# Designs tried in a protein design chat: VHH binders against Guanine nucleotide-binding protein alpha-13 subunit (gpa-13). Part 2

Target 1, 348 residues: Guanine nucleotide-binding protein alpha-13 subunit (gpa-13), of Caenorhabditis briggsae (q4vt39)
Amino acid sequence: GCNSSSLNKLQVPEVRASRSNTPASQKSSDQSYSHIRLLLLGSAESGKTTVLEQVRLLYKQHFTESEYFHRRAFIYHNIFKCIKSLCRAMKMSDIGFADPINMGRSQSIIADEENHYGIFSKELAEKIKCIWADKSMQSLYARRSQFNLNDSAAYFLNNLDKINTLDYKPSDRDLIMAYVPTCGVQNVIFTASNQSFQLFDIGGQKIDRRKWATQYEGIDAIFFCLAISEYDQKMNEDMVTNRLDDALKLLETISEEPMFATTPIYLFLNEIDVFCEKLDVIPLSNYRKDFPGGDQDDALDFMENLAVAALGKRDKSLYRVYRCIAIDTQMMAELLSTVFKDIMKRKR

## First folded at step 8 (VHH)

Design k19
Fold by OpenDDE, look of step 8:
Structure k19 (fold): chain B 348 residues (1-348), chain A 126 residues (1-126)
Amino acid sequence: as target 1 above (348 residues)
Amino acid sequence: EVQLVESGGGVVQPGGSLRLSCAASGFTFRYYALYWYRQAAGIERELIASISSGGRTNYVDSVKGRFTISRDNSENTMYLQMNSLRAEDTGLYYCARAPSGSTRAFQLSPSEYDYWGQGTLVTVSS
């Protein structure tokens, strides 16, 4: 009887893998305070840069020394550009200077091909002041709608003595009034109503649609600036295209962009002050045949209707229209407050 | 700071006239629509007149033909000329400013106004 010794299968103790309670990594609630992302759009000289500057001013954004330097340089450049433009306009006009001496001064300025990005010589500053003070020049300026002149030209020309100093630092008002071409993408981070915002300004770069996909992903709202005063102005690039029409086409393009189909558009009908002033001397009907006529209110309503029409089939819940003067800090403070509140309500 | 200050209220007999003023400060007056409201005792505040930035005026039916709203942009002042006053016109009269960015006048609810005056009392009594 072969006692088959039952080989006791050594039950290899299942080493219960001690569930190392890896302490729940304190998800550092990096409350990634996700910035509400805003895209600032508008045609050249629509006032979009002014809106950006107002945001910076109102929400205590500090300018770097470099930024001040660049802005200062552009202020000088713009002053010279404006006076040169005025001199050219005078030359083209059948109207001479009230003071004949200013003719020679004007010719000198027109012939000056230097880019002035710094303090003017005493001689140049004097020429500019004398030309600007000329009665005929002032008369021409009153009709400035006939030529493409920056709306802030008078502001800077009137303040030339304050600006043309060695220690000149642009004031907040100077920064607001200054036209600085946006090169590239500028962004401003700021806090409003206890929410962090990031505002992107895309410089005059032809909206490369290809770049849109990557750069504009995750935009929560669009600010669109429309200078309604430009109804009588032509684009500098071709001197044929109406600026208002171009801006409206841009608005249409943006509104119809699939990526912005659900993105709220805040439309700022800007430069109502300039618009109203122009209406007194430049009838809207001369440039807009579709304007049925009327008073200032009718004209403003008409512009608003044009803008709304450009938004096309966009749902009314996805756009807001405001009339504004971007250079009016008090007005913009109130308006932006309202807009930010609205944006926050939409995100909830 | 934005301020609206009403004045010109008082006691007047039925059929009499008053002129109210609203002095404005702290904002660019010429670009804002302005409104007159009134509140009788125990009654909700009601809009009675409006004037746009362009000077377009609107009136409620109860005051139409009797009241005239106007503005002087050089003085930053809005006015309400009240003629042929009635006992029912008794109340506190308030000046209001449209919110910044407003596009259309006379379409705002009272809650949408950011700035109100303190009011001036008009009493029409025999």
Scores: ipSAE 0.795, ipTM 0.926, lowest interface PAE 0.6, mean pLDDT 87
Fold by ESMFold2, look of step 9:
Structure k19 (fold): chain B 348 residues (1-348), chain A 126 residues (1-126)
Amino acid sequence: as target 1 above (348 residues)
Amino acid sequence: EVQLVESGGGVVQPGGSLRLSCAASGFTFRYYALYWYRQAAGIERELIASISSGGRTNYVDSVKGRFTISRDNSENTMYLQMNSLRAEDTGLYYCARAPSGSTRAFQLSPSEYDYWGQGTLVTVSS
């Protein structure tokens, strides 16, 4: 069917780079191909997409104009979803806005069912800015774990004036910070240290696990991303399941998979910056009764120990653990170079 | 680009004090462990002190109680306060940054660091 929508709303079909949505398969020709094949896993918000984008940026996989257009559309969409989620949290908590006019603005945002893939009207942008600047909203955001609110929402909301212009072209950081859903198999072929690699990003969520069976063949190493900062967050799908617990269970499942019994796992303990910042205001012990307390180093070590425990009986030679900030390009350039060299050493 | 620049070295009498600085740039300073090494003539560089991203410190026995490592994340600078200096403290002092992805602020072999300062000379003599 059809429905009534606002005039001038942007409708954006998804546009993907070539080979980004094609399933991996065995080569069936007489000619063999030799890529080191890497499988990228982790929950949807673990930073695995950020790792893929860092590989694209660092190994000269240029973004096309259509890719920029697609990513920009999702940035607007994400901003609107964030402010709507915040408005809903204010309503559910019965917290009153410091400025009473913002209640009406908030109700308008909650009632708006558009996806907002383009620049906001001046009226909508003003509503978003005024709501975000409200002192009561800022207080609610500070307590975001109580309302399961996304930790990264502030980045985009604080930058709205820059983003909401006709000539806005997303920066590398904007692209890295933005969540863009992955609906199929994406892969990139690149060269690092004179070796060809193919990195697959397969939907690893519960719905897409059947794709793993098709894509398992010939995987030389697994990159597993784990966002340690999400110890206070719930899954969007049910608002009950702790995100960290779900991610640890996924890691356990991957580690125990017989197809991967000899496949090295490279663990990226991601978002250490957000984790460390969050420790000061959201005590880890409130969410992990098994954490005995201590300083930042004790907390980081504890999270590493949790991840290693999820690997079960996996031989120590078949995994590496790294602490990282996937959005930090300098750090990731150094880290990925180390990782690719380690993978090549194993293939000798 | 990543840079580490030491300063504050000089000549002091035994029992004297010096304060070394390591100014850092080109990376997110707050989230890396940092180290002071020293090198006496004819000897390999040796670790003398470390400080984690969270501020936890560690020292080799020969400098415990005399040297204090610290960091100022707002100034991207690490310090080494050296008190009660001895002749055997003479050497070239280097700062180093942990490799990206390091899981703990423990001693690493010198070959694992990608970034070193140029060094600052400390001479303890009467």
Scores: ipSAE 0.720, ipTM 0.884, lowest interface PAE 1.0, mean pLDDT 80

## First folded at step 11 (VHH; from k26 with D115Q)

Design k31
Fold by ESMFold2, fold request of step 13:
Structure k31 (fold): chain B 348 residues (1-348), chain A 127 residues (1-127)
Amino acid sequence: as target 1 above (348 residues)
Amino acid sequence: EVQLVESGGGVVQPGGSLRLSCAASGFTFRYYALYWYRQAAGIERELIASISSGGRTNYVDSVKGRFTISRDNSENTMYLQMNSLRAEDTGLYYCARAPSGSTKTAWQLSPSEYQYWGQGTLVTVSS
């Protein structure tokens, strides 16, 4: 859930940047804009926000001070949620902390119900550092794919001392590695290969589908993010709905939407790193009875086919499918370059 | 900055063996499929072997049973063990990496889709 209103309150004129808070439907009524208009979709934690941050990084968008403050707040929150998740995983494991004092620290972290959107107290920071340094915790973290974690947790936890300072300003890499929920509609304007683009990112964990039909006329392409590693994961909202199934249903709905009938869909099958690491210990066939079995390549092909099947009768010329690791900037630079070239080729 | 550097080429007699290496840097090696191509004089580049990120291998018929592709993710290096070499194997050998995001098999990719080609390593099979 996204409850922050700080970014929405700060309507500072941006002389040096083309950034806009205006919803797509309001700007489309002006009809004077020649931007290629992109809609970024996907379930919560699909990696769509990371794709947005990669676009901001690769196409050199400026951040206001309020935008840095917002992202910094969520970096602290992410660090706390990550160590809390690791503490819970340790509690459920056969392996106790190497240093018994860390059991008490861990219990304190698990019991802490605060969201921690700011700098940590000296006491809390010390607990986090001691727990993270524990040899048993490091061994647990080596198995991170088994509970759907990537390298981002270690990235922040290894640098806690630098992050936990009053003068901390997130680096570009910090922004890529952090999960920052999108609240409301986020609209960024950028230039790639001498063509202006406008990217719309819609927040919330469930998208109000009626808003699409009336608000996003004139969309030139859809970026759809699907985290294939989530085949064994449940939705936080109800803890019964499979995350992959929900994402596939959303994709089907988008593909069948009449206003998008001729709109190309660029599918990003995200988190292939976590997916491939999990296959050895969490068999795909335990969660997808329609998977006939096989090696890693068979599993990846199956996931691609599953996503393509969700597109239904959509013409093959109106979609592209990609495998990606959204936090991998080199991969995303190459991939996005290919995608923007394909989009521009369609707009002759 | 992506780099692919081939090595291990040389002059060998028919029936001999060579082992080629492809040292990679600038990308997350373990999540990409990798390929060997060869180019004889006056002929277009030919895909000869592939290895997926998961280790699955495939070969053209002309090298099956003679060549073995492998990878070492800890060393960011791909290999091609070439045995029972023939005069027709003479040429410049290139390694290639799958394009980022690709869902295509090695045999579905056009050479124009690769962003990175090295200088290659020369293999000469002659008496």
Scores: ipSAE 0.737, ipTM 0.914, lowest interface PAE 0.8, mean pLDDT 83
Fold by OpenDDE, fold request of step 13:
Structure k31 (fold): chain B 348 residues (1-348), chain A 127 residues (1-127)
Amino acid sequence: as target 1 above (348 residues)
Amino acid sequence: EVQLVESGGGVVQPGGSLRLSCAASGFTFRYYALYWYRQAAGIERELIASISSGGRTNYVDSVKGRFTISRDNSENTMYLQMNSLRAEDTGLYYCARAPSGSTKTAWQLSPSEYQYWGQGTLVTVSS
């Protein structure tokens, strides 16, 4: 749930695609290149936005300057938010810093109420770097799932010196790793395998079922992202509901929706890397009593089975399940190629 | 670019041993299942061993107890230890990587579904 804090309406100018009213006359056989319409769904932080960014990257969709600026601002904000969260977690856990000097630095960051959508001061950057480098902080970070820290936090904190420059332009990797909440409906048109696709990302808007009927008419396929690593995490909204369970429930709801009865679902079991790493320190059996036990493969199979079970009585021909790391561009390139080919095959 | 490079092939007498290696690059090695195939003269390429990302191994009956597939994720390398080699083990041995995102087991995958193969290494078992 996007808490409506008064984020000033950065009116992302609706770049109204100027309908160049080219006059109707010449019947150029406008092969109405009917776009294959794709709906991208998933819980918050499932990696759906990352999938969208990968599509944009892989199929040469260039970001506008405005988009870069927006993402840049969020990268700074996210870095500060992450370090502040870590400092708060240290305080709440009554964990001391390896270097006692970092206590004062941490307190300063916690007390800072600025949003920091731009370059950090030299002083602030040094504080962040020192705190991040602290051994006790690193130990806490290894347990970051306990306080729902973004998994990309380490990436940005480790690259702070590169990012905190006057001429900073987000790299492709930065854009992939950045968590930018989707506001509203994002639409990406791209060409793959000589077919035009239109991918819709619906931000955290509560799927108003009523709005769905009109907005999602003519969807050819659904991409559903499921972060399987969230088996030990709770929703930020209530700190009670398990994130994985909530995501599975959403999948069930989508799968059972009459409007999507014949719409193929491509399920992306995302964050395989985080999941596998987490299993070493956080046993799945602690959170899933229905897990019979086993090794990493057993755990992955178990997650797949949970997801398939959530699809319910859906015909096997109308869903595909993939294991993925959305931030892995090479993996996603290959996977998406496979998926697009399958979609095209179905439309024939 | 994804690359798989086999090595370790050669000529060996019946009952001998060889260790094949498959050096991988261009992808996140630890998250992919890997496979050994072989192709004898005049015979179709056949799956002989598989290892999952988690290290689960499977073998065809003809090599069970004689061959051992393993992986070193730190070195991005897969191995095939071949013991008690027989004349029928003669062939070109190929390394293959699972398709990205695939949830299929090794035996559910057809050779045509593989996107990446090595060039192969020749194993000759002759007296």
Scores: ipSAE 0.838, ipTM 0.958, lowest interface PAE 0.5, mean pLDDT 88
Fold by OpenDDE, look of step 11:
Structure k31 (fold): chain B 348 residues (1-348), chain A 127 residues (1-127)
Amino acid sequence: as target 1 above (348 residues)
Amino acid sequence: EVQLVESGGGVVQPGGSLRLSCAASGFTFRYYALYWYRQAAGIERELIASISSGGRTNYVDSVKGRFTISRDNSENTMYLQMNSLRAEDTGLYYCARAPSGSTKTAWQLSPSEYQYWGQGTLVTVSS
């Protein structure tokens, strides 16, 4: 849920997808290649936005300056949020910093209530760098599975010097790694295999079923992202509901939705990398009593089975399941190519 | 660019041993299942061994107990230890990578579904 915290007046302009007003005039026999309409769904932090960014990257969508600005702001915010989270985790762990000076720095960061959507001061950047470089902090980070930390934290913290510049422009990799909450509906039009596609990303709005009926009419396929790594995590909203369970419930809801009865679902079991890493530290059996035990492959199979079960009585011809790492551009390139080909085949 | 490069083939006597290597690059090696195929002269390419991303191994019956597939994720390399080689083991050995995102087992995949193959390494078992 977009916590409406009173974020001050930086009206981040609704990146209205620029309706390319292609002027209606020239009747060129443009075979109205009807866009194949794709709906991108998933829980918060499932990686759906990353999938969108990968599509944009892979199919040569250009970002507007406004989009870069927005993403840049979130990158800074995320960096600060990550380091603050790490500092808090350090405090809670009762582990001292290797350098005692970092205790004061950490306290300063924890006490800082500013959101930091822009370039860090030299002083703040130095504090962040010093804290991150601390050996004890690194040890804590190695145990990051024990606390909610953005998986991209290390990436951005390691690149702080490159990012914290006046002329910073997010790289393609930065954009992929950045978690930007989707507010509202984002759409991307792109061409793959000589077919035009329109991908809709519906941000954290509680999918009001009523709103679905009108907005989701004519959807040709659904992309559903499921972060399987969230088996040990709770929802931020209530700190009680398991994230994976919530996501599976959403999948069930979508699968059972009458309007999608004939709409193929492409299920992306995302964050395989994080999942596999977590298994070494956080046994799946601790959170899933129905897991019979086993190795990494067994655990992956188990997750797949959970997801398939959530699809319920859906015809097997109307869903495909993929294991993925959304942040892996090469993997996503191949995977998306396969998916788009399948979609096109279905429309023939 | 995704690359698979086989090596270690050669001429060996019956009962001998060879170790094949498949060096991989251009993809996140750790998260892909990998396969060994072989192709004898005049015969279709056949799957002989598979290793999952988690290290689970499977073999066709003809090589079971003689061949061992393994992987080193740190070196991005897959291996095939071949012991007790027979004349029937003669052929071109190919390394293959699973399609991205595929949930299919090795035996459910057709050769045509593989996007990436090595060039192959020749194994000749002759007296």
Scores: ipSAE 0.839, ipTM 0.957, lowest interface PAE 0.5, mean pLDDT 88
Fold by ESMFold2, look of step 11:
Structure k31 (fold): chain B 348 residues (1-348), chain A 127 residues (1-127)
Amino acid sequence: as target 1 above (348 residues)
Amino acid sequence: EVQLVESGGGVVQPGGSLRLSCAASGFTFRYYALYWYRQAAGIERELIASISSGGRTNYVDSVKGRFTISRDNSENTMYLQMNSLRAEDTGLYYCARAPSGSTKTAWQLSPSEYQYWGQGTLVTVSS
């Protein structure tokens, strides 16, 4: 949602005449009376923002130059946040840098409180490059799952010289790999198989029952994103609530909502790649006492059953379950094509 | 661009062995289940073996104990080791990839649900 403390950081424009109030907003004219209307739900870190970006990219939504500059600003910001987080992790682990000079560079990075929405100075870029190249830092990054560190950090840090230029324009892959916060209600109007669709993303806002009939009436299907890899993670907001449990509670709430009683739910079990990597290092049984053990297939089946259980008494005809990697454009292209065809079949 | 390419077929005497390969490209191989199908002349394709993304295998009874499916994620290749071949094993052998996002087992899928097939590799068991 737009109401968190992170909104203050989102208001800083990168360039003159940039979108000073809505840094991640992707708007369209709402002309929805002929559209199949889809509601995209899930936590901010479930991958639902990535699904929205995949729809924009796969269905040829044109980005304005202002939107490219806005997303570029967050790429710089994310790079700096990533290296700062890595430096903090090195400090907390009490592991020394292989090159002692990097300790001073690291301390400088940690102390730097600027948001860095633009090109880095020569001095800062040099610090980042030297810290990233340090052998001890590379060893720490290999264990990044243990430190709740950004999986995309290596992608951007390895390409810093190309990114740190005045004329840098993000590629499609750069846009998929970068986190850009979504503010307010976003929607995308697109055409698939000669049918017009409208996909709504309501950000992190809780569904307000008092407004449901007027704001979200006529939803034909729900896309629900659930990051199964987060079984070992706590919510940043309170550091107590398990992220997976919170997402399952939200799914249960949506499934039980009378307004959606006959609305099919398309459930995306996301981050299969991260989940499978974690199983080798962080056994699922350590966090899920109800998991009886087994191989990767048993763990995936368990997570699917857990998500289906959250759907409660919902009729099987009113949901579909998919395993996905939202950042994998080839997989998502095939998956979304299948999903849109299924939705169209239901409408006949 | 997704591609599946079978190889390793040939003519073998009864009791002989062959190793089939399915080279894959255009997708993240390790996250997909893969399957071998067989088609004899005048008969529809039949599933004979499956291997999950995690390496779990399953077989139809007629090949169990004689055929071994495997995968090498570093080479993006699936294999079928075929031992103790019989005349009834003669046919075109196809590899298939699970549909993206699928939670179905191979036995829950029909051949029409697959987006991609190989061209097939011919196995002939004769004397």
Scores: ipSAE 0.744, ipTM 0.901, lowest interface PAE 0.9, mean pLDDT 81

